# Ledger of designs, part 9: VH-VL binders against Putative hydroxypyruvate isomerase (Gip)

Target 1, 264 residues: Putative hydroxypyruvate isomerase (Gip), of Drosophila melanogaster (Fruit fly) (p36951)
Amino acid sequence: MALKFAANLNFLFTERATSIAERIRLAHQNGFRAVEIPYPEGETSDVVSAVKETGVVVSLVNLAFDKSDDQLRFGSTSVPGSEKLFRSQLDATIDFARQVNCGKIHLTAGLFKGGQESDYTKTYTANLKIAADSLRASKMIGVIEPINKYAVPGYYMNSYSKAAGILADVAADNIQLLADLYHLQHLHGNVSKTLEEYKALIGHFQIAQVPHRHEPDVSGELDYGFVFKALQEFGYDGWIGCEYKPKTTTVEGLGWVSKLGYTL
Key: E = the ipSAE of ESMFold2; O = the ipSAE of OpenDDE; V2 = 0.75 times the mean of E and O plus 0.25 times the DockQ between their complexes.

## First folded at step 3 (VH-VL)

Design N06b (framework fv_necitumumab; at its last look DockQ between E and O 0.01; V2 from the best seeds 0.00; counts 0 for: pae O 14.5 > 2, placed apart)
Fold by OpenDDE, look of step 3:
Structure N06b (fold): chain C 264 residues (1-264), chain A 121 residues (1-121), chain B 107 residues (1-107)
Amino acid sequence: as target 1 above (264 residues)
Amino acid sequence: QVQLQESGPGLVKPSQTLSLTCTVSGGSISSGDYYWSWIRQPPGKGLEWIGYIYYSGSTDYNPSLKSRVTMSVDTSKNQFSLKVNSVTAADTAVYYCARGYSSSWYKFDYWGQGTLVTVSS
Amino acid sequence: EIVMTQSPATLSLSPGERATLSCRASQSVSSYLAWYQQKPGQAPRLLIYKASNRATGIPARFSGSGSGTDFTLTISSLEPEDFAVYYCQQRSNWPLTFGGGTKAEIK
């Protein structure tokens, strides 16, 4: 089974273009067939046009967020008192996803900034249940992602076991786990066994080298030659998000694909 | 087995529009795995990629021809078409339609036989 | 655009001899390189993809190698039916581009 790679445009091509629409064009120009994108606040129409123009697949869209609020810039889904905001963000994201034929949304959890964690858990679970219903109606799935504290200090969803518990409580087959191998290594290590343990929950993969989050072929803690073979054996047939920081430029770094024996 | 066949006028007058159609058989155009492409070859010269069209209608053209080229797809007929406006003698070539395999490589694994289009008054 | 340069323009050999064809890219194309064979009056036929993978039905005497900017097509022992024009093609960047071709002719 051939692996499929998508350009995460939060990280890739950012040195070349500020607009998401132009990054989509750059991704296409450089051979990508799919992209992951943030919610394109203020430029949804341009992104829709760029997607139509290039024909790239939008494999993942992040939930709309409020970057002007420190509490909410990484999501509102778990934040007590922000349920109304979450619902509005969810609706906006679903509407946009429909326009670009994206069937997968990253439901960002937000930051834990004190209080009772149980309140965040309660809010997160309740909102994910709401999301499950809304996404099902649109034939979409949602994914949640454990993120390490070095990347996002204070991020609420910071454990695979925690994620598993949440997903169990949500009890919806269209809410799944996003396994970013960069975060997984930082959080827990033991990548192969962890993936096996949570296999039934995983609905999306993303990659970056550890610890500096560069290209897979850069020296680091993970042997991606081995990891990619493991993913093939895993049977994952979806798009793998390239969510890494180019060590130099995006284009110069893309040699890892062929170097490791794959294609875009 | 997948087969492609070009059809259209073999003679076009200068400044007119060249119009060709590619008919695909033995496989469906309605697949995300392929970029349906046009490639031309002037007599005695090399190959030039003109552009592609995706089953959804998305297109990309060679910048050298972009201003004059339009492609379309008809999934119901399993066909895709090429139009080149304002032709000159430089557009005289054998025109090929081809299937570009996108899942792994933009390799053109199936080609039409090609059709010669001559631009002459 | 990425310019593909093939050499030599013409290669004169006898049946049974080894043929080595070169393709050079103006910038790195990684392994996004294909080779095609074209006989007179026919469409190009895919020989090699991903720089070194033989397409379905292609004889073992054909092999491709290289990465980055320099690529080679090798025919270990020429058969009479192998005398044709060969083209390389990159898919690393848009627009897709072909080399100028190498004509393998009978000496």
Scores: ipSAE 0.000, ipTM 0.479, lowest interface PAE 14.5, mean pLDDT 93
Fold by ESMFold2, look of step 3:
Structure N06b (fold): chain C 264 residues (1-264), chain A 121 residues (1-121), chain B 107 residues (1-107)
Amino acid sequence: as target 1 above (264 residues)
Amino acid sequence: QVQLQESGPGLVKPSQTLSLTCTVSGGSISSGDYYWSWIRQPPGKGLEWIGYIYYSGSTDYNPSLKSRVTMSVDTSKNQFSLKVNSVTAADTAVYYCARGYSSSWYKFDYWGQGTLVTVSS
Amino acid sequence: EIVMTQSPATLSLSPGERATLSCRASQSVSSYLAWYQQKPGQAPRLLIYKASNRATGIPARFSGSGSGTDFTLTISSLEPEDFAVYYCQQRSNWPLTFGGGTKAEIK
């Protein structure tokens, strides 16, 4: 019943360390029992070691992707012509996730950069079906995330109705929706009814305050005192990713946890 | 400063098995960042991709060679290897080992110096 | 498999001239194409990946362009060390395949 919070290490402890492995140690030292991480290209062995040393749960890993490519720097899953690359990235990410006992992979969609959207949807659906099989063999789920245009211009997966339609076409119970409340407010709003509407599809949550993407307790569009109670009533028993930009430092900004009635 | 070095016999008789090892130094093959490939070049001709291996032992091979090729990895020695069964004169080539990226399969950034293998009786 | 055809087979030019090397795929490879340089007795060196991105340490005189089936490597002003064999390589479909090469020779 109690909510469980994970540190998203693309955002938290970045002011103290550049390596994901060291951010894991910092998250542990500051009371986090779980983390969310990108595929840690260039440091996979160090991250495996840090997870073993600290015992933190790795609640989510982002799919490996080519950060040097203008279209692929936010994933390859929807991008026509990248199917072999996607499989290579998926295999690498599953192998890493197994080593850290992570059961969830964010299948980042990539950017729409012209051509026919229907080709992207065809590629996305086909790649998600392949991913469903590979992830099931490893007892993992994949999640897809609608992302707002202010955060990532041109991101292919940009609406809840598109996500729901694609999930229906994929028809795999281990490919689910990632509801980031920051993006959800920008894309859809009406948080309570939206949670009810998509309840059967949602497999992961992330949080940040709207509009500046800071801690949950800063002034903004979302009352997280109310929202957290709604999440408890939702019945979600997984980890909630704290994916926000610390207003000052990560540690100085953690006061919201106890202030809102929770513990790490 | 990753370096790759091929080793193995330079002469193999027809119908025998060609066996090569690539030793990686200055980096670890136990990283999920990379795939490790064998590529060959017959004298005076272009390059042919043979296959790749991931450090977990997962492989994929050029379909034209798949029935005759095996690759393996020994993480304790930081090495990966190639075997080509039932060789003929057509298998005479310079054999290169190379590193590719698991996140970006467009490029091979480090190559061994190459080793000539001649198939001759 | 995807056949990669390079032209010309040989390019005879002087230092300071512009070189234009062509690579054509038997079917679309989108932008998943790399270019390599190989000097005698050496392993190939990566020049260009994803059709137009220069690899680390590659001089600005090398540029790549194209998408789909037709690709070009351009060397804007040839240096003496640029006289070598150039290969294109597709990564769009399996198996990975290389072109037959273009030899750049000093005129």
Scores: ipSAE 0.013, ipTM 0.545, lowest interface PAE 7.9, mean pLDDT 90
ESMFold2 (binder alone), look of step 3: mean pLDDT 91; pTM 0.926

Design N06c (framework fv_necitumumab; at its last look DockQ between E and O 0.04; V2 from the best seeds 0.00; counts 0 for: pae O 11.6 > 2, placed apart)
Fold by OpenDDE, look of step 3:
Structure N06c (fold): chain C 264 residues (1-264), chain A 121 residues (1-121), chain B 107 residues (1-107)
Amino acid sequence: as target 1 above (264 residues)
Amino acid sequence: QVQLQESGPGLVKPSQTLSLTCTVSGGSISSGDYYWSWIRQPPGKGLEWIGYIYYSGSTDYNPSLKSRVTMSVDTSKNQFSLKVNSVTAADTAVYYCARGYSSRWYKFDYWGQGTLVTVSS
Amino acid sequence: EIVMTQSPATLSLSPGERATLSCRASQSVSSYLAWYQQKPGQAPRLLIYGASNRATGIPARFSGSGSGTDFTLTISSLEPEDFAVYYCQQRSNWPLTFGGGTKAEIK
């Protein structure tokens, strides 16, 4: 099947623009038809305008977060005692997502900074259940992502088996797994078999080379020529997030698309 | 029920621009689930996908026609349009507008009745 | 582009007979294959999507099978209204492409 690529604007075009709105325009100028964005704190209106202006699809929005708090900067969803904050962040994110017609939200888990992990699990599960109901009402889905410790030390959601257990307990079809192949390789390796094992749970893909998180065609642990073909056979028909750090500049690195035989 | 209807001139002179509009009723164009498409069929021949337009204005065209094709969308009128520049006899065809459903299985689930456009001097 | 090849070009059968139509892709399209029926003077009608799923309102006598490069549309017992042209269509790669069609005609 045709692979569709979205520019993750946490990573791409950051060298050219500080605002998310401007990065959207840059993404569009460089051929992207879809973007993944963080919650645009303080610039929601500008982002809405940029989306309308360019016509890009917003394929994923990250949950609103508090960057001023070390505990909460990577999410509040699992953090005991932050349930009220999570709900407010969820509502804000849903409201924004509706404005840009985005149907998928990354429910960031947050950091485990001590205590009983079971408390985080309990909080995470409960909040994801709440999210499931809210998202369903808006015809949206939520995704959770296992993230490796080299990228985000202490991230609560740090394994695929853990994610599967959480999703089983949540028991909502609109809460699914985000498979970032960069994180998957770091966490578990055995990419093909792992994807097969968790196929039923996966609702989103993101890509980057390993170990340095650059473009897919950069030398690394993953053969993306093979991986992309596998994804085509996998049957995933959603947008694939390009969540990589450009080795040089975003624009200079975009040659990987044509090199590997694809188009934006 | 969703219905699509093509409208526009049935006769176009060579080198001129073919212009068609598709009016959608029974459903809104303003949905992320659909790629609103144009497909044509020369008399007695098969189907050729021309391109699509998303409700936001995002487009993709068949490379065979890309240089001559422009699509637009008007969400306020629940319409989307096709323009083909510099037409020749080869562009004579029945032109269909269709709704492409972009869920798990991409499919054209609703079609207009089609409109014949003849290129002739 | 992915080339879709349908065979046979023409299929002559009688009502009540089984019809088997083939569609081959120049490269794998996974299960992203649809079948359409077109009667004279009408727009194509969606029959099958995802290689094997019947669209709403499509009779059970229509079935689709296959994956990768080889696909089959089967009409278990032809009804008079089934004599038409059938097209397969892939969405595995851009641009979207259709097969050349198979005309099912009355013998």
Scores: ipSAE 0.000, ipTM 0.493, lowest interface PAE 13.4, mean pLDDT 94
Fold by ESMFold2, look of step 3:
Structure N06c (fold): chain C 264 residues (1-264), chain A 121 residues (1-121), chain B 107 residues (1-107)
Amino acid sequence: as target 1 above (264 residues)
Amino acid sequence: QVQLQESGPGLVKPSQTLSLTCTVSGGSISSGDYYWSWIRQPPGKGLEWIGYIYYSGSTDYNPSLKSRVTMSVDTSKNQFSLKVNSVTAADTAVYYCARGYSSRWYKFDYWGQGTLVTVSS
Amino acid sequence: EIVMTQSPATLSLSPGERATLSCRASQSVSSYLAWYQQKPGQAPRLLIYGASNRATGIPARFSGSGSGTDFTLTISSLEPEDFAVYYCQQRSNWPLTFGGGTKAEIK
């Protein structure tokens, strides 16, 4: 089955537009049928309109989070003391996701900035159980993502084995793993065996080249010709997030799609 | 420019229900971007947060008041409202409505002017 | 719930002087603290969030510091318009709670 690619709008078209709504229009104009977006704080109505106008699929929404807080700017899900904030952010994110027909929310973990890691794990597990119930009521899934320390220093969710243990404790079939191959290579490596090991847990993929997080076809550690064939054999039928830093511009960097044998 | 305006009776008898409305102008209450709060201040005293409401009708309340408080939203009038049941003299206060972003509802960037409600026999 | 204690209750100073206002939490609130200014007959206005970040449009003479249980609002050189009541607020734990206020008044 052919792979389907979504533009991650935290990364793509950022050189042309500051609003998420305009980045959606640019993604559509340049052949993308799907996007991944942050919770579009301050522009939710404009983004709903842009999705309606273009007909793009919203494949993933990141949880709403307080970008102005040094600890919470990468999510609240694991952060002790922020449980009520997490619930209000989750409710707002589910409400927005429903309006754009998005069935998948990235439950960003937040930063470990002191205290006991065991308290973060308790908070994270409890909040994910609450999220599982709320997301199921809306026919949605949540995803959690191990993120490497070079991209986000101090990110709580930083290990595939930790993620698997937490998912086992949460015991909800609608809380799944986001496998970003850029982070996976930094954190674990051995891509073929790792995909096989975590196959039952994985519910979303994102891509970028290692180590500089550019387009899949630039020189680097991952052979995306091979990797994409492995993803096809994996049997994933969802959208793959293009979460990379354009080496020049977004549009100039899209040549990898056809070069590797795919279409948007 | 966003503006919030409280309205309602200035005098309420003990044991009755206090009802207040906040009217929003210069912006939409139906936006998913905001949570809307009520905060009160007894004369000469500090502030007490009462609760918030999301435009969908979802609420959360200060546990000390939860059993007596109801909030509601009317998106067609661009308004949200507070009811406090079974009031006593302790509920005499200036009542403020305030706005916060959904991602950080605890940071109130716009406030109403406040309205004094006196509970008196 | 977390009790927020402010001191002094009243701070009598002249324009041009430095003001130091204290806020103490009954348990750690990390950096989850805001400061508000309230002028007579007006609603509170956000000054500082996250213990040390100035809100949009707040003059540089306002600064906040501290973490854990002890916090300070500093006004480096008082202007006539700065004589008001100041409240701290925590968001570390449910419910939100405010301090009792510090009134800055002209000596």
Scores: ipSAE 0.462, ipTM 0.770, lowest interface PAE 3.1, mean pLDDT 92
Fold by ESMFold2-Fast, scan of step 4:
Structure N06c (fold): chain C 264 residues (1-264), chain A 121 residues (1-121), chain B 107 residues (1-107)
Amino acid sequence: as target 1 above (264 residues)
Amino acid sequence: QVQLQESGPGLVKPSQTLSLTCTVSGGSISSGDYYWSWIRQPPGKGLEWIGYIYYSGSTDYNPSLKSRVTMSVDTSKNQFSLKVNSVTAADTAVYYCARGYSSRWYKFDYWGQGTLVTVSS
Amino acid sequence: EIVMTQSPATLSLSPGERATLSCRASQSVSSYLAWYQQKPGQAPRLLIYGASNRATGIPARFSGSGSGTDFTLTISSLEPEDFAVYYCQQRSNWPLTFGGGTKAEIK
């Protein structure tokens, strides 16, 4: 019936709190019914408590990652030689997702740091096939996200056509495309045609204005009045991740929801 | 506070199976933040990592020992266990259990006190 | 497997002296290196992780440095309780491997 929105806590409420658990409480206090979160290393029990306390839906959890490694802090799925680490991080992420009743994990790809790109593609495809089986056993969906070079230079999964080819090779219904409209506009533009082309693969949406990744109602390249109508026409009934950088504060920027005719 | 304690026979005959258990107290083994390892140290020698187990049952083993090693976990008892089959005198060592971070595999922050296992007839 | 080589095998020093212990990897381990201290009859104790991060409760006289293949543990001024065996450990590749150890002994 109506579009429904999740607060992405890598971006929202970061000016108010350092802990993910406290950002969950802040999102709930400000009307959000759902959140997207990174794997909360070092605070998993606190986050589980915050989710139970607030009753928020956790609509997406990002794969556990290695903060001490420049390449692996952006994920491990594509990185040759990290196959054992990927499996371990996937296990940890699935375990946490079960505890917060989250059915969807973002399988972050990691950075291309040289060598043969075909080795990364081989590793990525093999790891996604393994993930498909593990996630299916847990009744979960994995998503992959093409990310633009201005946001993450060297990110391996950097193209919608590349994603489509890999998803065809993986051939698993529970591994799907995460369409972030901020990244989509930077990578390809032609939002309407790109959404039509990849419609069958898309399992999750995220939003932000282009080029500065601010609120949907700020001046920019995307008309979110039009875009939100397109998402309704698309038939998407999941949570839409608000993955934008507040222009001032998170709370002061929330007026876009009512301005564009929606409710959290 | 978290404590780990090894238990099992201190003497094993050659060709038999070495069986050890680690009991975790002061914290739950049912946590996605940690992997649980066995590490051994032959008398007068250095440390050798044997393998890890995640509380879900997922394991990885040192390739040098993989054909002879099995680890298991019992979350209801807050324990994890090690079996080494077909032992020889080379398996004589102090055996430690240790907690490692699942995303920060480069440190073991809590160790058991160690238990000496002698393989002798 | 990645081979970790520690040098010297034995380091003989007096209290108050600076100790410098070396650890070298057969291939790059980036910053995935930890240092442990082991006293006779005791389990190893974590000193340093991620090559340079001091573990909780570890005195400031202990410091770690290095990246890639060459790493150093430094004890700025040896206390009597610091005479022990020190091990480096890499996580960068499976299996996890430890160095052969450096024994710091009183002169």
Scores: ipSAE 0.000, ipTM 0.449, lowest interface PAE 13.7, mean pLDDT 89
ESMFold2 (binder alone), look of step 3: mean pLDDT 91; pTM 0.932
ESMFold2, look of step 5: ipSAE 0.017; ipTM 0.564
ESMFold2 (binder alone), look of step 5: mean pLDDT 91; pTM 0.931
OpenDDE, look of step 5: ipSAE 0.000; ipTM 0.490

Design N06e (framework fv_necitumumab; at its last look DockQ between E and O 0.34; V2 from the best seeds 0.00; counts 0 for: pae O 8.4 > 2)
Fold by ESMFold2, look of step 3:
Structure N06e (fold): chain C 264 residues (1-264), chain A 121 residues (1-121), chain B 107 residues (1-107)
Amino acid sequence: as target 1 above (264 residues)
Amino acid sequence: QVQLQESGPGLVKPSQTLSLTCTVSGGSISSGDYYWSWIRQPPGKGLEWIGYIYYSGRTDYNPSLKSRVTMSVDTSKNQFSLKVNSVTAADTAVYYCARGYSSSWYKFDYWGQGTLVTVSS
Amino acid sequence: EIVMTQSPATLSLSPGERATLSCRASQSVSSYLAWYQQKPGQAPRLLIYKASNRATGIPARFSGSGSGTDFTLTISSLEPEDFAVYYCQQRSDWPLTFGGGTKAEIK
């Protein structure tokens, strides 16, 4: 099956627009049929309108977050003492996701900023069990993402083995792994065997070239010609998030799509 | 700029139901960004949080009041409301409506001016 | 329920003096604490959130500190408009609870 690519709007079209609604219009104008977006606090109505006007698919929404708090601006899911805040953020995010017909929510973990890691793991596991129930009631899945320390220093969810252990304890089929190949190469490597190892857990993919997080076709550690074929053989038929830093501009950098044999 | 205004009767008899409405102007109640709260202050005393409502109708209430309290929202009128059943003199207070954030609801940034409700005779 | 205890109940000071207001929680609230100012006949105004962050438009003379169970609001140099009642509020756990208040009054 042909691979399907979504624009991650935390990264793409940021050079021309500050609002998510404007970035949706730019992504559509430049051939993207799908996007990944954060919870668009302060502009939810404008984003709903932009999605309706363009017809883009919203493939992933990031959990609403407390942008006024340094520990919580990367999520609340693991942070002890924030359990009721997490539920409030989850409910708001599910409500928005329904309005844009998005079935996947990234349950961002938050930062470890002292205390016992075991308390964070206890909070994380409990919150994921609660999220599983709420998301199932809305026919949605949640995804968790191991993120490397160079991208987000102190991020709680920072290992594939930790993620797998927590998912086993949560034991919910609608809480799955987000495999970002940029982070996967930094954290684990051996991409083809790592994808096979975690196959049963993976529910979403994102891409960027390693090590500088640019377009897939720039020189780097990953051969995306090979990797994309592996994803097709994996049997993934969802959207792949393009979460990379354009080397120049978003539009100037889109040549990799056709060069590697795909279309947007 | 967002403004909140409480309205309702200033006098309520014991055992009856207190009903208040908060009208929101300069902003929409139909947003996932905010929760809408009622908070009361008995004369000469501190503040007591009563509960909040989300524009979809979801609520959470202070356990001390939960059995007597209901909240509702009317998105078409940009309003949310409070009912307190079976009132006594202990329910005499200034009642405030306030806006909180879904993502960081521990802060209430906009408040109504408040309305005194006296439970007597 | 987390009980918030404020001290002193009344703080008598002159303009230009430094005010220190205390708030104690009956159990840890981490840093999930806010401070409000209330002037006579007015609704409360948010000053500080997450223990130490000033709300938008709040002058630098207001600062918050503390974590766990013990918190402090400091007004570095009192101005005439700062004489009011101050409340702390936790949101670590339900229900949301406020302290009993500290009245800052002119000596």
Scores: ipSAE 0.227, ipTM 0.671, lowest interface PAE 4.8, mean pLDDT 91
Fold by OpenDDE, look of step 3:
Structure N06e (fold): chain C 264 residues (1-264), chain A 121 residues (1-121), chain B 107 residues (1-107)
Amino acid sequence: as target 1 above (264 residues)
Amino acid sequence: QVQLQESGPGLVKPSQTLSLTCTVSGGSISSGDYYWSWIRQPPGKGLEWIGYIYYSGRTDYNPSLKSRVTMSVDTSKNQFSLKVNSVTAADTAVYYCARGYSSSWYKFDYWGQGTLVTVSS
Amino acid sequence: EIVMTQSPATLSLSPGERATLSCRASQSVSSYLAWYQQKPGQAPRLLIYKASNRATGIPARFSGSGSGTDFTLTISSLEPEDFAVYYCQQRSDWPLTFGGGTKAEIK
């Protein structure tokens, strides 16, 4: 089956636009049919308008977060003592996702800043269970993502085995694993076998080259010609998030799509 | 410029329901950027956040009042309302409606002038 | 809930003097702290947000500082119109909570 690609607007089209709404328009203008976005705090109405205007699919929305808090800037889901905040953020995110007809939310875990990791695990698991119920009621799924320490030092969710354990404890079919191949390579390598091992848990894919997180066709550790074929064989029918840093500009780098034999 | 105005009875009997409406002008309630809030202030005392309602209908209430508070929104009238059930003298206060800006800093940037509600038999 | 404690309860000063108002949170609120001014018979007016950012139209004599649990509102030189009650407010967590207020009164 044909692969589908979504523009992650935390990374793409940042050269020309500071607002997410404008990035949506740029993504659309450049052929993207789907976008991944952060929670657009302070610009929700604009984003809703942009989505309506362009007709792009919002394939993923990140959980609302607090940028100015060192521990919470990458999520509150695992942070002990932030349970109420998480619930508020979850409700806000679900509400927004509904407005843009997005059915998938990235439940960002947050940073481990000290204390007992078991407390974070307990909080994370409990909050994910809450999220599972809320998301189910809204016909949505949540995803959790192992993130490597080079990208986000101290990120709580930092291994696939850890993620698998958490998901097992949560025991909800609408909480799944986000496999970002950039992070996977940094964390564990052995990409093909790892994907096979965790196949049943994976509900979303994102891509970037390793180690510098540029376009798939840039020289790096991963052969995306092979990887994309593997994903096709995998049977993934969702949007693949293009979460990479353009080596030059987003537009100049988009040639990788056709170069590798695909279309947006 | 955005303006908020509270309206409703200034006198409520004990055990009855306090009902107030906030009318917003100069801007639309139908925006994802704002949390429309009620805040009250007993005479000579500080401020207490009662709750908010989002234009979509999502609400959150102060746990201290949650069991007695209900908020609603009417986007067609550009209004949102507050109901407080089973009022007592402790509910006597100036009630403000305010706009909470949906940002990481959640500031109340616009307030109504407030309306005094006295609970008395 | 996060308890916000303001001190002093009353601050008696003369015009031209420096006013220092304190606000303490029972737990860290990071920089999610706002200050409001309230004059008699009026609604509160936003002065400072994000702990240290002046709201639109607020004179430069008003400044906010602090992070975590301890915050300060400073009025460098009091004007007659500055004598009012000042409230701090956190939004680090729900429910939103205000301090008990500091009344700046003329000596």
Scores: ipSAE 0.013, ipTM 0.518, lowest interface PAE 8.4, mean pLDDT 93
ESMFold2 (binder alone), look of step 3: mean pLDDT 91; pTM 0.926

